# VHH binders against F-box/kelch-repeat protein SKIP4 (SKIP4): the designs that were tried, part 5

Target 1, 358 residues: F-box/kelch-repeat protein SKIP4 (SKIP4), of Arabidopsis thaliana (Mouse-ear cress) (q9m2c9)
Amino acid sequence: MACIVEDPQRAGQSNETQIALISGVPDDISKSCLARVPREYHMAMKCVSRRWRDFVCSDEMCDYRNEFNLAESWIYALCRDISGGVFLHMLNPFSSRRSWKRINDYPYIPMREGMGFAVLGKRLFVLGGCGWLEDATDEIYCYDAAMNTWFDVVPPLSTKRCYFACETLDGKIIAIGGLGLNPNAKRTWDIYDPLTRTCKSCSDVNIVPEMEDSFVMDGRIYIRGGVGGSSTAVYSASSGIWERMDDDMASGWRGPAVVVAGDLYVLDQTFGAKLTMWCKDTRMWIHIGKLSQLVMKQPCRLVSIGNSIFVIGKDCSTVVIDVENVRKNKMNGVMVCSSIPKTWDDDIDVISCKSVAI

## First folded at step 15 (VHH; from p01 with D53E)

Design q02
Fold by OpenDDE, fold request of step 17:
Structure q02 (fold): chain B 358 residues (1-358), chain A 119 residues (1-119)
Amino acid sequence: as target 1 above (358 residues)
Amino acid sequence: QVQLVETGGGLVQPGGSLRLSCAASGFTFSDSGMGWARQVPGKGLEWVSRIYESGSTFYQDSVKGRFTISRDNAKSTVYLQMNSLKPEDTAVYYCARFPYRSSWYFDLWGQGTQVTVSS
C-alpha cells in the first residue's frame, strides 16, 4: 500500500482569482511568451510573481522551450575540493562573461568518491559512491537546474555502486559495474527508468571490471575498465546484451571521450593533450591536434555542446574547441582554442561534466 | 478508490484512426496533469503525449501531427485521438497521471488498452 503522500501544500489554494500571468493576456499565450525568454533571465523571472516562479520551474516550461527549439545547454561540473567536499559548478557558455559559478551545496551530501553523474531533462543525478570509511551506496541525489534545488527523494539504485560507469540512454539512467560489497556488482548494470520510477538490475559476464570511462554513441553504451583500461564492452539497448568492442576502436581510447555530431573524439592525456577522432569509414584514429599544457590542467573531462568540445580540467580551467574549425584547418599543430579563465583560487578536481538543456 | 480506466483500443488498418478515452476517479482531476504512454512489444514504456492541468499539450516526435490529446474536466476524462495510424504504433497504451509541475514521471497508471495496427 504505497501511501500516496498528498503534498500538503495543495490544500490551501482557495479560489483566489488566479492572477493572470500577464495582465490582459490569456495564460496559454503568456506561457508561450515566457518560454521564449533566454535562460539567463530565468532567475529574474522567478522574482516577478509566484505564478511566474512556478511556471519557470515547471517541466511545462521546459516542454515549451523544447517545442520551440529554444533549449539552451549549460555545463554542469561535479567537483571535489581539497576538503573532499562535493559540489556542482555551472557554466553558461553563451554568456559574454563566461565564468564558472558554484551552485549551493546540498547540505547533507556526504563526502563521497566514485559517484555517477547523469542528466535527464532538466535534472542532474548524483548516484552511488563510497566514503573513505564507508562502503558503496545506492543513494541518488537529484538537482533540478530550473528550480536550482536539490532533492533526495529518488528511488535508490538496485545495487550499491562506486567507481562505476553512468550514462543516459533512451530516457533511462544506466549504472554499470563498479565496486561494492557485492562481488557480483562488478558484472552487473542497473537501469533506472524515471517514467516508472523503477530500477532493474541485470548481469552480464562481458561487463568489464573497474570502470574508468564511458560514452554513448549511436544508441550504444561503450565502457572501458580494467587494469590500465585494457577491457572494453559495448551495450546495445535493442538486444539488451553486452558485446566486445572493436579492437581498432578500443586501441585508441586512451582518455576522456565525447561524441560530437555522431563522431567520437578522445583526449589522449598520456603525453600532453592530444585530440583524436575515430573515423568510422576507415576504422582508424585520426590525430586532430594538440592542446597546450599551459592552458589546461589535467586531469580533464570532456563535454560537447553543438559543434564545440569543452575541455574542463583542474580548477574548472576550460578550453573550447570548435570541431568544424579544427577539421577545416587540419593543423598538425597546436589547436587554436578559446579559454575560460579560472574564477576562484580553490583547488578543485573535476569528477564529471554534463550539459543540461533548458 | 483512485483509478484510471482506459477504453477505445482495438484493431485498425494502417492509415486508420482510433480514439482512446481514460476515465479518472478518486482524485481531483482538474488539478492533475495527465498523459499517455505506450509499450511496444519487447520494448520499454515510452511517453506519447502529456496534457497539463493548464491545458498545455505536448507530444513525442513520433506522433506529432497525428495524435491529439485533450481533456474534459467535467467528465474527469482524458482523450487521445490517434489519426494516420502506422504499424509502429502497435502497443499497449496506458493512461497515467503525473505530479503537479513534474511531468518526468507518472504516479498513477491505468490497466492499459491494446492498439493494433495491421493490414
Scores: ipSAE 0.860, ipTM 0.955, lowest interface PAE 0.6, mean pLDDT 89
Fold by ESMFold2, fold request of step 17:
Structure q02 (fold): chain B 358 residues (1-358), chain A 119 residues (1-119)
Amino acid sequence: as target 1 above (358 residues)
Amino acid sequence: QVQLVETGGGLVQPGGSLRLSCAASGFTFSDSGMGWARQVPGKGLEWVSRIYESGSTFYQDSVKGRFTISRDNAKSTVYLQMNSLKPEDTAVYYCARFPYRSSWYFDLWGQGTQVTVSS
């Protein structure tokens, strides 16, 4: 229709003279249309042309989808197989054939334990860790969910660490505490700021070294550490201040936690599986319902999308809890949930799970 | 020598306007994505707006409709027109470049310019 190819003489020698995304359609209209295509088809779109592949893989695509409120969250599980190889499984929760898919045939990351796992935009970060013959490392690896590729990230963490808390808050990745040969590492936290490509280390004597569970709520990072989860702390990233967690709130944090629409939910697996929610007004934990213990093989990880909690156990066996539905439709206190079959690969340990919106 | 130089900051009353300019040198400006970030007192660094090499523009929700980013490739300059300014817009504003179609980080920064909005 209107001008489909820019004149390079009029604009100089720029990439703006490239062939149109869709013949006869201005590129800004084309990008608006392409951004509305459901995420499940994005892999096919990469096969149309180099320009389509470049746009689908770009942050510009993500920006368009966010502008239109079209971002779709898929779940990624960081897993370790029986050989000790570390890799990802991915789940499209909106597919009618909800099943886990292994992303890569071969591990990109060296065999390690105690790694951090965090998400920023369309990118998954694996940080630190240690092995049987390795000290803790400061290395950071990134998986780009749009490109479906791994790459190394620089700079590394400021402090080599393993078995630490790792969360994304306010566009930064925060690695808190943990273990390493550095005698001060256990009382430090690293702030990785991707905008500036910097990593800085901070310290506070009140940080515990064994930080294995955390969640983000209301602009703060809640951590649980120590033997049997005996200590808790709260970090406010805006101020850099550590505070004590509410004792009553901490008392019910006896399993994996997730935040749904600003409300804290915990799966307590002491006697079967019981979902509870923290009620700020009464300062008490409210029983939501029980999950059938025969469905889930422990240990479990939690991730939320919308009003749904995905409970992901061994081999990625998954139960989906719609928290609004189960509060209305319980049978003798047992939640009515859907399930997603385990992976075809047996003996897969799920290290951590996150969602990536594109 | 690769650099970004911001101008146009200052003190304004609420509801006022400012136009920030950022002159770029030492790289192929037309092939680069550009953006603005701000250091808000007490809140740290946050992105404000970005403009891709294609001309596509995007904004944080808090400034959408009030701020406009633009670029002039012939002058290697990016602009931020800030209208209807509020006290919470008070910050040091930085011009920045991001790598080809990868806006999750900035690899070149300006010196910053102070914008103060006071009642």
Scores: ipSAE 0.486, ipTM 0.828, lowest interface PAE 3.0, mean pLDDT 83

## First folded at step 18 (VHH; from m03 with Y100R R101L)

Design u05
Fold by OpenDDE, look of step 19:
Structure u05 (fold): chain B 358 residues (1-358), chain A 119 residues (1-119)
Amino acid sequence: as target 1 above (358 residues)
Amino acid sequence: QVQLVETGGGLVQPGGSLRLSCAASGFTFSDSGMGWARQVPGKGLEWVSRIYDSGSTFYQDSVKGRFTISRDNAKSTVYLQMNSLKPEDTAVYYCAKFPRLSSWYFDLWGQGTQVTVSS
């Protein structure tokens, strides 16, 4: 007679008549319905009720939207103004009125440079940086795009860093190299796990000094740095080792890089602005097209959504390139691009750009 | 040896002008952003002006319209023209260099030159 020890703790679920999300509708159905609402209305949804707010801000909402293939990618830019203030700007690329919007003032760290910017799920992370009085910091701040709020309760980096490469891989944020008080920081990387709130620091001699650019492709992190970006390295999470990047691939990495549908694109700025693609099969860089210098205000950052590359320059001037269209139209000429006009009169430098899907 | 040497400081009356010079050596001056900071007695350092390698200039609000930063790459020298000086401008002025990757902080400093504005 196996005494089924009834776990007594189930008793106290006080029947608080949980007000249905939608009157007369089961919550599971309600959630499914709410999840189908376009992202642009999520702010309004949060105003309906506390339960709606909580759901819309929940990871569950994201799960539903992902399951239903309803996730919408918006672009977030970490920007700095002339005063040295740091701000987040957001672009909804699906809007008929494509315009950048300032989200919130960065409340915590005015006037930092060299910050890392990373995305995990619906959250944006600002990492490290340096200021007038500090050569480098280890601070991490988190912005939840669904909640539209900043969180400061994030464990710090293991190493103070500024002007470092920052990437996301396998649910972790990888902070690589950079400058800091620790002379060894240049040859170190941190693995930050937001789930465990732990940060592990590692060292490898193959880490290039003075990080200029980085990207993730095929589960590997590529970094470029050194004098004139002459040094490259590749990290494989599976091996935990940094290796030298192949020379043929490295030779074409002459500007901002972005991965689109598994392919590497680089805005080569050596002679104008040329979009180039790395062909994995032939191991050659292919010229895709040229961008007008008139539309690109350096420094530029690249972000991809779907088959589109967003070239985001000074003042958040944005050019959108449809890669599929450009590939089809072997035009040896200036790429046909759509532009998003400047919305601000102030000079804004774009530090980094990422997309967040919700 | 990498160094910055400031000159041009001194005593001036309110409303007067001074021109500070900073001679740079030991690094590629043309590729470096430069700037000036000052330290008021008993206070911390504050940035005054910045000039990028591109020639772009920035000023602290307190000195905007009165101070002008310029550079001569051929001479590896950065200048700070200070006009309409006020007693509040009394400080040790430091020439400084930007790191290659940053325009926010300085990684190299001069010894400083005293500027005293007094009637």
Scores: ipSAE 0.005, ipTM 0.273, lowest interface PAE 11.2, mean pLDDT 85
Fold by ESMFold2, fold request of step 23:
Structure u05 (fold): chain B 358 residues (1-358), chain A 119 residues (1-119)
Amino acid sequence: as target 1 above (358 residues)
Amino acid sequence: QVQLVETGGGLVQPGGSLRLSCAASGFTFSDSGMGWARQVPGKGLEWVSRIYDSGSTFYQDSVKGRFTISRDNAKSTVYLQMNSLKPEDTAVYYCAKFPRLSSWYFDLWGQGTQVTVSS
């Protein structure tokens, strides 16, 4: 669809008075109607007028959609190409033809490794990392999914870090441990509060060194660290206190993890790709199913939307597993719900995946 | 001189009501979003309510149905009517401004007013 280009003279003449969003309709009614339009059409809506573009890109639009329970989650994969450039792929999982699309605004991020990737609302954050000289950085970049633009964020992290655990909890981004210029970085965590645009640094001698993986469940951040995942810990945001992870839960955390409707799932890729679930009642891991290694190349990233787990591998090759009814069938064998083809952008690595609801 | 000045805080019994006011100056009030945040003792700041330049209002779940935000553009004033107050509502309440399109951060803060809900 071709964008509508407004006359600059007409736009200047309307600087102090506004054209109705929809002719003959009060603006509050118009906003209610526009908020009900499915997300796949929001890009076209941005081309109608400056007023439509402003509303579609606004947090007010998101607030209306949340109030109507209309928010739609799309998947964003942070990727690296063969030249070392970092970019996003995006997937609308609800479209009739599901395919990954590359985001055209390609930021230049110097050769960085070990970056944090987090989401708050409609915004994706890329934090820290180490570069050509192996020095960690405190920089934060933000991608606004409604505006389709990148911004650098101020203030930066309080502590320069790479290879750290990075999660969103209670509207804040928490960056835990990792490596940096300061040897104390591995015993610290930063709490970034976007509302106040502040970053607070905390420390505790009990933090797990050398972060490998993390997930958020029931208001807590679970981290796994040490060589081969030998150390685990749990951060409770409500108390600011570190706790010991349940030994039985930790023993089954042997691959990428995702939480679906409050239940923890892990894809164990030892001797084949095996999906397991932590059962809180019995305190045991149960086997749900097996994915063929011949179909999906390791390593994989996991993201959930509703009752679906998206297993995303090299070149964004994707397998979708519906777990709503699969827990009732204790199957042994290959379990595949559906697949989404890899991208045409061959030889890309998927660094991390998150869902963004608008 | 850009400023936000809160008034109306105080001590109230559980179940009581208070009305906070915030007078704004030094910027075009009608073009801005306004909101309230609170600092609960022993916790960080959290948003409470916001009102867009359009008049649309939104609330944190814990206060929905009990608090009402409103604005008077002629007086450059935003209000927070607080009903059915609970001890958990005890906090310093801040009036704040956000950019017209971006409510995910506040770019101007008042000095705060204490609200204490206690027997």
Scores: ipSAE 0.722, ipTM 0.907, lowest interface PAE 1.2, mean pLDDT 83
Fold by ESMFold2, fold request of step 23:
Structure u05 (fold): chain B 358 residues (1-358), chain A 119 residues (1-119)
Amino acid sequence: as target 1 above (358 residues)
Amino acid sequence: QVQLVETGGGLVQPGGSLRLSCAASGFTFSDSGMGWARQVPGKGLEWVSRIYDSGSTFYQDSVKGRFTISRDNAKSTVYLQMNSLKPEDTAVYYCAKFPRLSSWYFDLWGQGTQVTVSS
């Protein structure tokens, strides 16, 4: 559903500020009621009035929904078409007809590789990257999932970088290592603080320069780097120090990873697509099941919502794996799947996927 | 002159109380959201509480139930009542302003006031 309103004049904005959200209802009560409306209807709510649009698009709406434990996670895929254009697809996983929808509002993101993709609250960030003949950039683009638009002005990274690890931890975005004209960039990481809209740089001689993949678990960022993922490291935000990853854990990290309720899952694509889970108490990888490569073309990305893992391949073709029984019963080899059709868009690659809760 | 001025910090025993005040000037206070952030030694800057222009209030989990934010638009002042204080609440507390619709960053900061909770 689309809600398009003609450009308002300032006089219309003044009129809206004088009128109640719901006639005859105090605004605090009205906001409590509006915050309970399921996210699928938020677009329609924006068409009611400018005051409703302002509230639905606001962080205040998100705060109310978080207080009520009503936040709903939708999936956003950062995609590239054959022309090299970068854009987003969005999926409401709770809809009765689950289908990917292209987000048409976009900035002109240059033809770049090795970009970071991160989420803070209702906002998605595309960071850095480099072109074939262009050096790495420090630019950041921000998409607001409630407003459904890109911001034009976003403070940059402290360090120009591409092919770096990028994760959200403790309300901050951390961009780690990578490549760039700064010869020391590979040994640095930037911490972006949204509250101050500032970025600070840290360094350590032990950081691996090329990053393949990362995930966040238990307040730590796990990083796989080097040729074919041959090197691993762990960053602890609480101490600010780097640690060595458990060798048994690292040995099974041979593909995209996702964390579900504190449990690590990896799609191992070495000899076909196999979903495995790290069992902390036995320090072993458990085989969950195998996905047909005819259904899922590489590269695949993983994202989780609740007890569901979404495996997203070329053209956003998606397999949904429910791991509730695996988590609770520790059953080996049992996997419950469903699928979501690929997009009708032609020949797109999925760069990264994240979920946004509103 | 656009500014935020905090008062009310100091030394307090665990379990004690303090009330911080923040006087605002030079902008339309009633149209702005206000909040408190703190710089905790060893943990960096973190959000504590916020109050929207509407009067709606929200709190970081670690302070929920112990801290109360309020505002007086007639006096252009925001308050933070801190009860049941713990040693981990020791920090420099900053009053800050955020745009009415966007609370994820602060666009105006006070100078900060030290709160020390020690037994």
Scores: ipSAE 0.602, ipTM 0.870, lowest interface PAE 2.0, mean pLDDT 83

Design u05
Fold by ESMFold2, last read:
Structure u05 (fold): chain B 358 residues (1-358), chain A 119 residues (1-119)
Amino acid sequence: as target 1 above (358 residues)
Amino acid sequence: QVQLVETGGGLVQPGGSLRLSCAASGFTFSDSGMGWARQVPGKGLEWVSRIYDSGSTFYQDSVKGRFTISRDNAKSTVYLQMNSLKPEDTAVYYCAKFPRLSSWYFDLWGQGTQVTVSS
């Protein structure tokens, strides 16, 4: 573990009394009250005082909100414009006006393909990637959704990689397989542990070189890859063991996948858009319904919040499926959905979408 | 010299109690968050508890109600009171520091103290 040296100027300030968060109120009570303010107002709270800004931007606020079961999930879409610039759009799904908003204060992210996109707490990570003539990178960029700022993450990945599976499990980011001029990428996975600020490389012959898709369910990472999605594997983080995926389960994984309340859903757009769910008890895929909104462009990105699946396509055009209503009604026909308008900016490609709870 | 030194580890029976102490030096203790993490054999490190410079405390679900973190800024010391210990709590326990606003990583670690819970 590395020794850290504090800034001498800051060390001298630590012995001084801080200004109260709310005059006449103990700070622990004040923090409990502030943590209950809906997330949509957090930007305004940052303008009240330095102490309010520090608390709103802190992990302490997230801890309080988690303890009170008040965390609110917003959706972040990693997007690319015509020039190849990478940026974020954000959606508050609980707002009375549900619309995508471009995040206006971001640094340029290098033009790359095959990047990983992962979430830990209030932080979004963009990992790796490559250009056509450019070797894969090990760089990691992080966006802090509370501070609304980007920063470089150290250490980088242990292995330079692109077109890899990237998932968060048990508080760690796991980057699996992929491509690059470095042949080791295809046989390795990196475990990034934020708690220790370390990245560890592991290897196994079971890893597929180019990953097509992945999801996390029940403490496991499920991966499909290879030509035509012919290879599948399952990683158990608790044991570090790779296993074959259930053949019946793999047979229905023919599109983007998402897990909602422990249940696996897949959107297959091969001949129309249909939603299916994996039934663990019968080991069968069941048909939920077709999507009448004519969201016909592959690939779509899926993210879940509560009982809802958000289907996000080009220009952030979005359809919302409430799986509780559909599953409880057991409809065989067209699903009842709502929509969120695309962005004003045309020709925006959505690279990946994740939710961030604060 | 910047360092964290843990004491108080040992062998206890299931259901027993143990109190860990961590003496800090070489940095502004009152401006820092402090925490405990543990390494279970064959597993990675996991956080156990954290206490902010404000005194606010938080715990991993598996230890809530059994463990209590506290700090004494005058002595630059953080404590972990561990009650109702289970065999699953057997691990090397590390004292650690985090920046006051960012608890998602620890930037200074102690050397660790062994806690063993067995009959």
Scores: ipSAE 0.705, ipTM 0.902, lowest interface PAE 1.3, mean pLDDT 83
Fold by OpenDDE, fold request of step 23:
Parts: sequence; C-alpha cells; structure tokens
Structure u05 (fold): chain B 358 residues (1-358), chain A 119 residues (1-119)
Amino acid sequence: as target 1 above (358 residues)
Amino acid sequence: QVQLVETGGGLVQPGGSLRLSCAASGFTFSDSGMGWARQVPGKGLEWVSRIYDSGSTFYQDSVKGRFTISRDNAKSTVYLQMNSLKPEDTAVYYCAKFPRLSSWYFDLWGQGTQVTVSS
C-alpha cells in the first residue's frame, strides 16, 4: 500500500490565472531567461514571487542551467567545531570576495563523527556516523542547496555505519565499509538509489574494513584503509566486484586524493604538503610541487572545480592550485597558489568537502 | 486507481526505432512531471528523459539527439520516441511520475516494457 502522502497544500489551487513568471513573456522563455541568471543572485530571485521561488528551487531550474552549461560549482565543507557541532560552510569560488560562509546549522546531527558526505545534483547528503555515546547510525540527511533547507525524509542506509567511504557513482550514493555494530558491516557496501528511494546492501571480502580515503575515477571507486592505509581496493560498477588496486598506484596514495580532468592528484602530507599526480601512461607518481605550510593548516581535504584544486584545511583555510599553471611552471618545486582566508570561526575541522553545481 | 501503463516495447534491430507510450490514470496528469527510466539487467535504474508539466524536456546524455519525449495531456499519455537505437539501449523501460518541483525521485512508476535491440 503505497501511502500516497497527499501533500495537503494542493487543495486550494483554484483556477487562479497562473500569473506569468515575467509579464508579457511566455513561461518557456521566462524560464530560459531566469536560468541564465548567475547563481549568486538566486537567493534574491526567490524573493520576487512564489512562482520565481518555486522555479529557482526546482530541479527544472537545474536542468536548464545544465543544458545551457551555466551550472556554477560552489564548495561545501562539512565541518566540526570545538563544541562537536557539525556545520556546513559554503564558498563561492567565483566571487571577487572569496569568503567562506556558514550555512544554516545542521539541526539533526550535532555531535556525530565518521559521517559520510555525498553530493547528487543540487543536494548534499550526510550519512551515518556515530557519537561518543551513540552507536553507528543509518540516518541520512539531505540538504538542498537551491532551497537552502535540510530534509530528514530520506530513507536510511541498509547498514548502520561510521567512518566509512562515501562516493557517488552513476547517480547513486555508495557507502562502503566502516565501523558498526554488525561485524559484517565492514565488508559490505550500500547502494542508495535516490530515484527509487531504496538502499541495497552488498558484501565483498575484498572491501577494506577501516576506511581512510576514497575517490572515483573512470567509473571506478577506489578505497584505502587498514592499518596506516595499507589496504586498497577498486570497485567496478560494470562487474559489481571489488578488486585489488594496482600496487604502484597504491604506493603513492599517501593522503587526500582528488580527480581533476580524469587525472588523480594526491596531497602527501607526510613531510610537508606535496602534490603528486598519477601518470596513467607511465604508471608512476609524478611530483608536481610543494605547498607552503604557512598557507594551510592540516588536516586538509581536497576538492576540484574545473582545473583547480582547492586545498581546504583547518578553519577552512584554503589554497587554490591551478593544475595547468603548475604543470607549465615547474619552477623550483614551489607551487604558485592563491589563498582564501580562514573563516571567522576558530577551531573548525573540515570533515569533508564537495562541490555542488547549480 | 493510480497507475502508469507502458506499451510499445519490443525487439528492434540496431538503428531501428520504437515509440513507447505510457497511459496515466488516477491523478491529474497535466500538473505532473513525467519521465522515462530504464534498467539494464544487473544494473540500477537510470533516468532517460524528463518532461515537466510546463513541457520542458531534458535527456540523459546517452540518448540526446536520438530520443524524444512528448506528452498529450488530453490523453493523459507520455511518449518516448526512440530513434537510432543501439544494443546499449536494451533495457526495461519504465514510465515514471515525478513529484512537484522535483525530478529527484519517482513517486509513481509503471510495470515497464522490454526494449531489446539486437541484430
């Protein structure tokens, strides 16, 4: 019995002559025009009218912007403060005054650790986690970046997890391994399908139980874990199986990883901050450059937009690396970077960073 | 009864064409976003095309230029014209309804119709 939750708000839409989005303009043209407005003005647009608000907040808006190649990627950081509170911070990298802004407080998970963070479309997902006094959870929370609101209506994971790898692949959220009350959880992964709002659990012995890092490249999910990151595995969606990662590739995976234009970059933080690149052709790690420790506070997370890598550290201190420029200017091993100042808030740890394109 | 019923599936040769139809009943069709999704055996469900209540249409990259979604509100029917079919298009195709303002999930879908593209 599919409980059709009748949205009670639909009752009163009388034949009110649908007020045009823009007076004297057909709605299709209006939508096309509105979709071309830069993302920084979308908040203001929502204040124009109810219809504007609805459209700006709709998936239709996103579809238009994607179709027009106008989607703008902003960075979202899941952060923890000294109190243990979890917050989202947002950065518009295209603004003249690049500054991190705190988004609405995460109302539902104030003190959890080991959460997964995923992005699909305009939506961010916070998954699972545990607390000092709380066992691993299966809860999923969704933030809509266009609506600027949190939702708790997302079905849970199949398995309660914390400190797991979380990636998106083929429109699905994949939660891999981690810790939980179920000892078998360590060798399982969940596939959450937003379309059907279902979660499927799978198991494979090749899954690394203690997750440290993960990334997606060429339609595959790479995971690293174990004691000191000694274990790696690769998931192929086509086969549905986990395989051992290449030893040469695995050997250089010594920090946060990010994929830029199909290439894998790793920030090795063992002795300073060294950016390395995996060369697929030579099957070797190439040293790209070093980051000054003065400009970043560890631990750092990586996110990419276009050809830029954002290195985000404590207090959301951010260094921006242009990969093309760095490749061209191999000057003496020091990378020329731009910096974005830290937030006004002190003692913020960055849990995870993702970009959302709207 | 609220339902979606797909028709028009079948066997076709590569390069061929099919037209799928989906008859909707039990809800206000004209106010609903509709779409098509497909599922390859052993794979997850993927969206193929969307048509909003406004008539705006969007397509997955893999089918752009080949597939055309349309709707007839008077008949409460959504269509998927599939041209230049490829073996990779072999799947069960589902007609789906989207909730208001969202194409994120299906609140209703049909039983599906099999499309097989084979030489």
Scores: ipSAE 0.876, ipTM 0.957, lowest interface PAE 0.6, mean pLDDT 89
Fold by OpenDDE, last read:
Structure u05 (fold): chain B 358 residues (1-358), chain A 119 residues (1-119)
Amino acid sequence: as target 1 above (358 residues)
Amino acid sequence: QVQLVETGGGLVQPGGSLRLSCAASGFTFSDSGMGWARQVPGKGLEWVSRIYDSGSTFYQDSVKGRFTISRDNAKSTVYLQMNSLKPEDTAVYYCAKFPRLSSWYFDLWGQGTQVTVSS
């Protein structure tokens, strides 16, 4: 029985003469015009009319903006406060007044740990996790960045997971390994397909338990876990199998990782904060530079937008690294970076961060 | 009965053309966004093209410039004109309906039609 979730919004379409989006302008032209409005004004646009709101909140709007190459990436951080509460924070990195803003409180997951965080299109997903009184879960929560609303009507994962790797590949969400009541879950991964709203579970002996970090590069998923991060594996979408990661590459993976323009960067936080890059040609890790500990508090997470790496630490202290500039200046010293100060007095830990382009 | 029925699939040589048709019934077609997705055996479903109720059309990068989606509301039919077909286009093609304001998931799809591009 396919529960036709009757969208409750169907009731009020009385024969109201569909008021044009813009008076005297065909809707196709109107949509094209509206899609060109910068993202910072989208909230105001939603206040103009119901039709404007619907369009701005639609996937159609995103499709237009993508076609026009006007999508703007904002950073979203899943954070935990001292009370154990989980929140989303948002940063517009291109604003003249760069400041983090707290999004509406996550209503559903007080004090969960080990959650996955994924982005597909304009939507953010919080997956799985465990609580003090709750074992690993299969729940998925979705936040629509255009609508600025949470949804809880998402099919669950096939396997309950906590402290697992979570990545997106080819329009799918991949949940890998982790902890749970099912001992076999550690060597499994789930492929969540939003198109069909289905989740497939697979197993591979090369999957490492207790995931610490993951990244996607060149259509492959890299995972690190085990005791002290000693175990690594690589998933190839073409073969559908997990393989052992290159030892040389694995040896330098000592912190959060991010891919910028096809190159892998790692922030080694063992002795300060060192940015390193994997050179594919030489198969060696290259030291890029050091970050000042005065401007960030560990532990840090990484996210990339264009040619910039955002290093986001405790209290959402943020350092912005221009990769091109740093490569050119070959400074064996402290990297010149811009910083975004924390805006809150509360202690906030960053669990994960992603960018959303709209 | 709510249903989508695909037709027009078949065997074609590389560089050839096919036109897929999807007949819709059981719902208000004119108010619904429609699309095509395809699946290669052993791989996941991927969207190919979308046409919104407004008539706006969008395509996956891999098919841009080669495929054209269109709709006839009077006939409750959506079409996919496929030109310059490549072996990598070989798949089962599904006609699908997506929810209002969302192209994120399909709430209805057909049984699919096989498209094989081979010399």
Scores: ipSAE 0.875, ipTM 0.957, lowest interface PAE 0.6, mean pLDDT 89

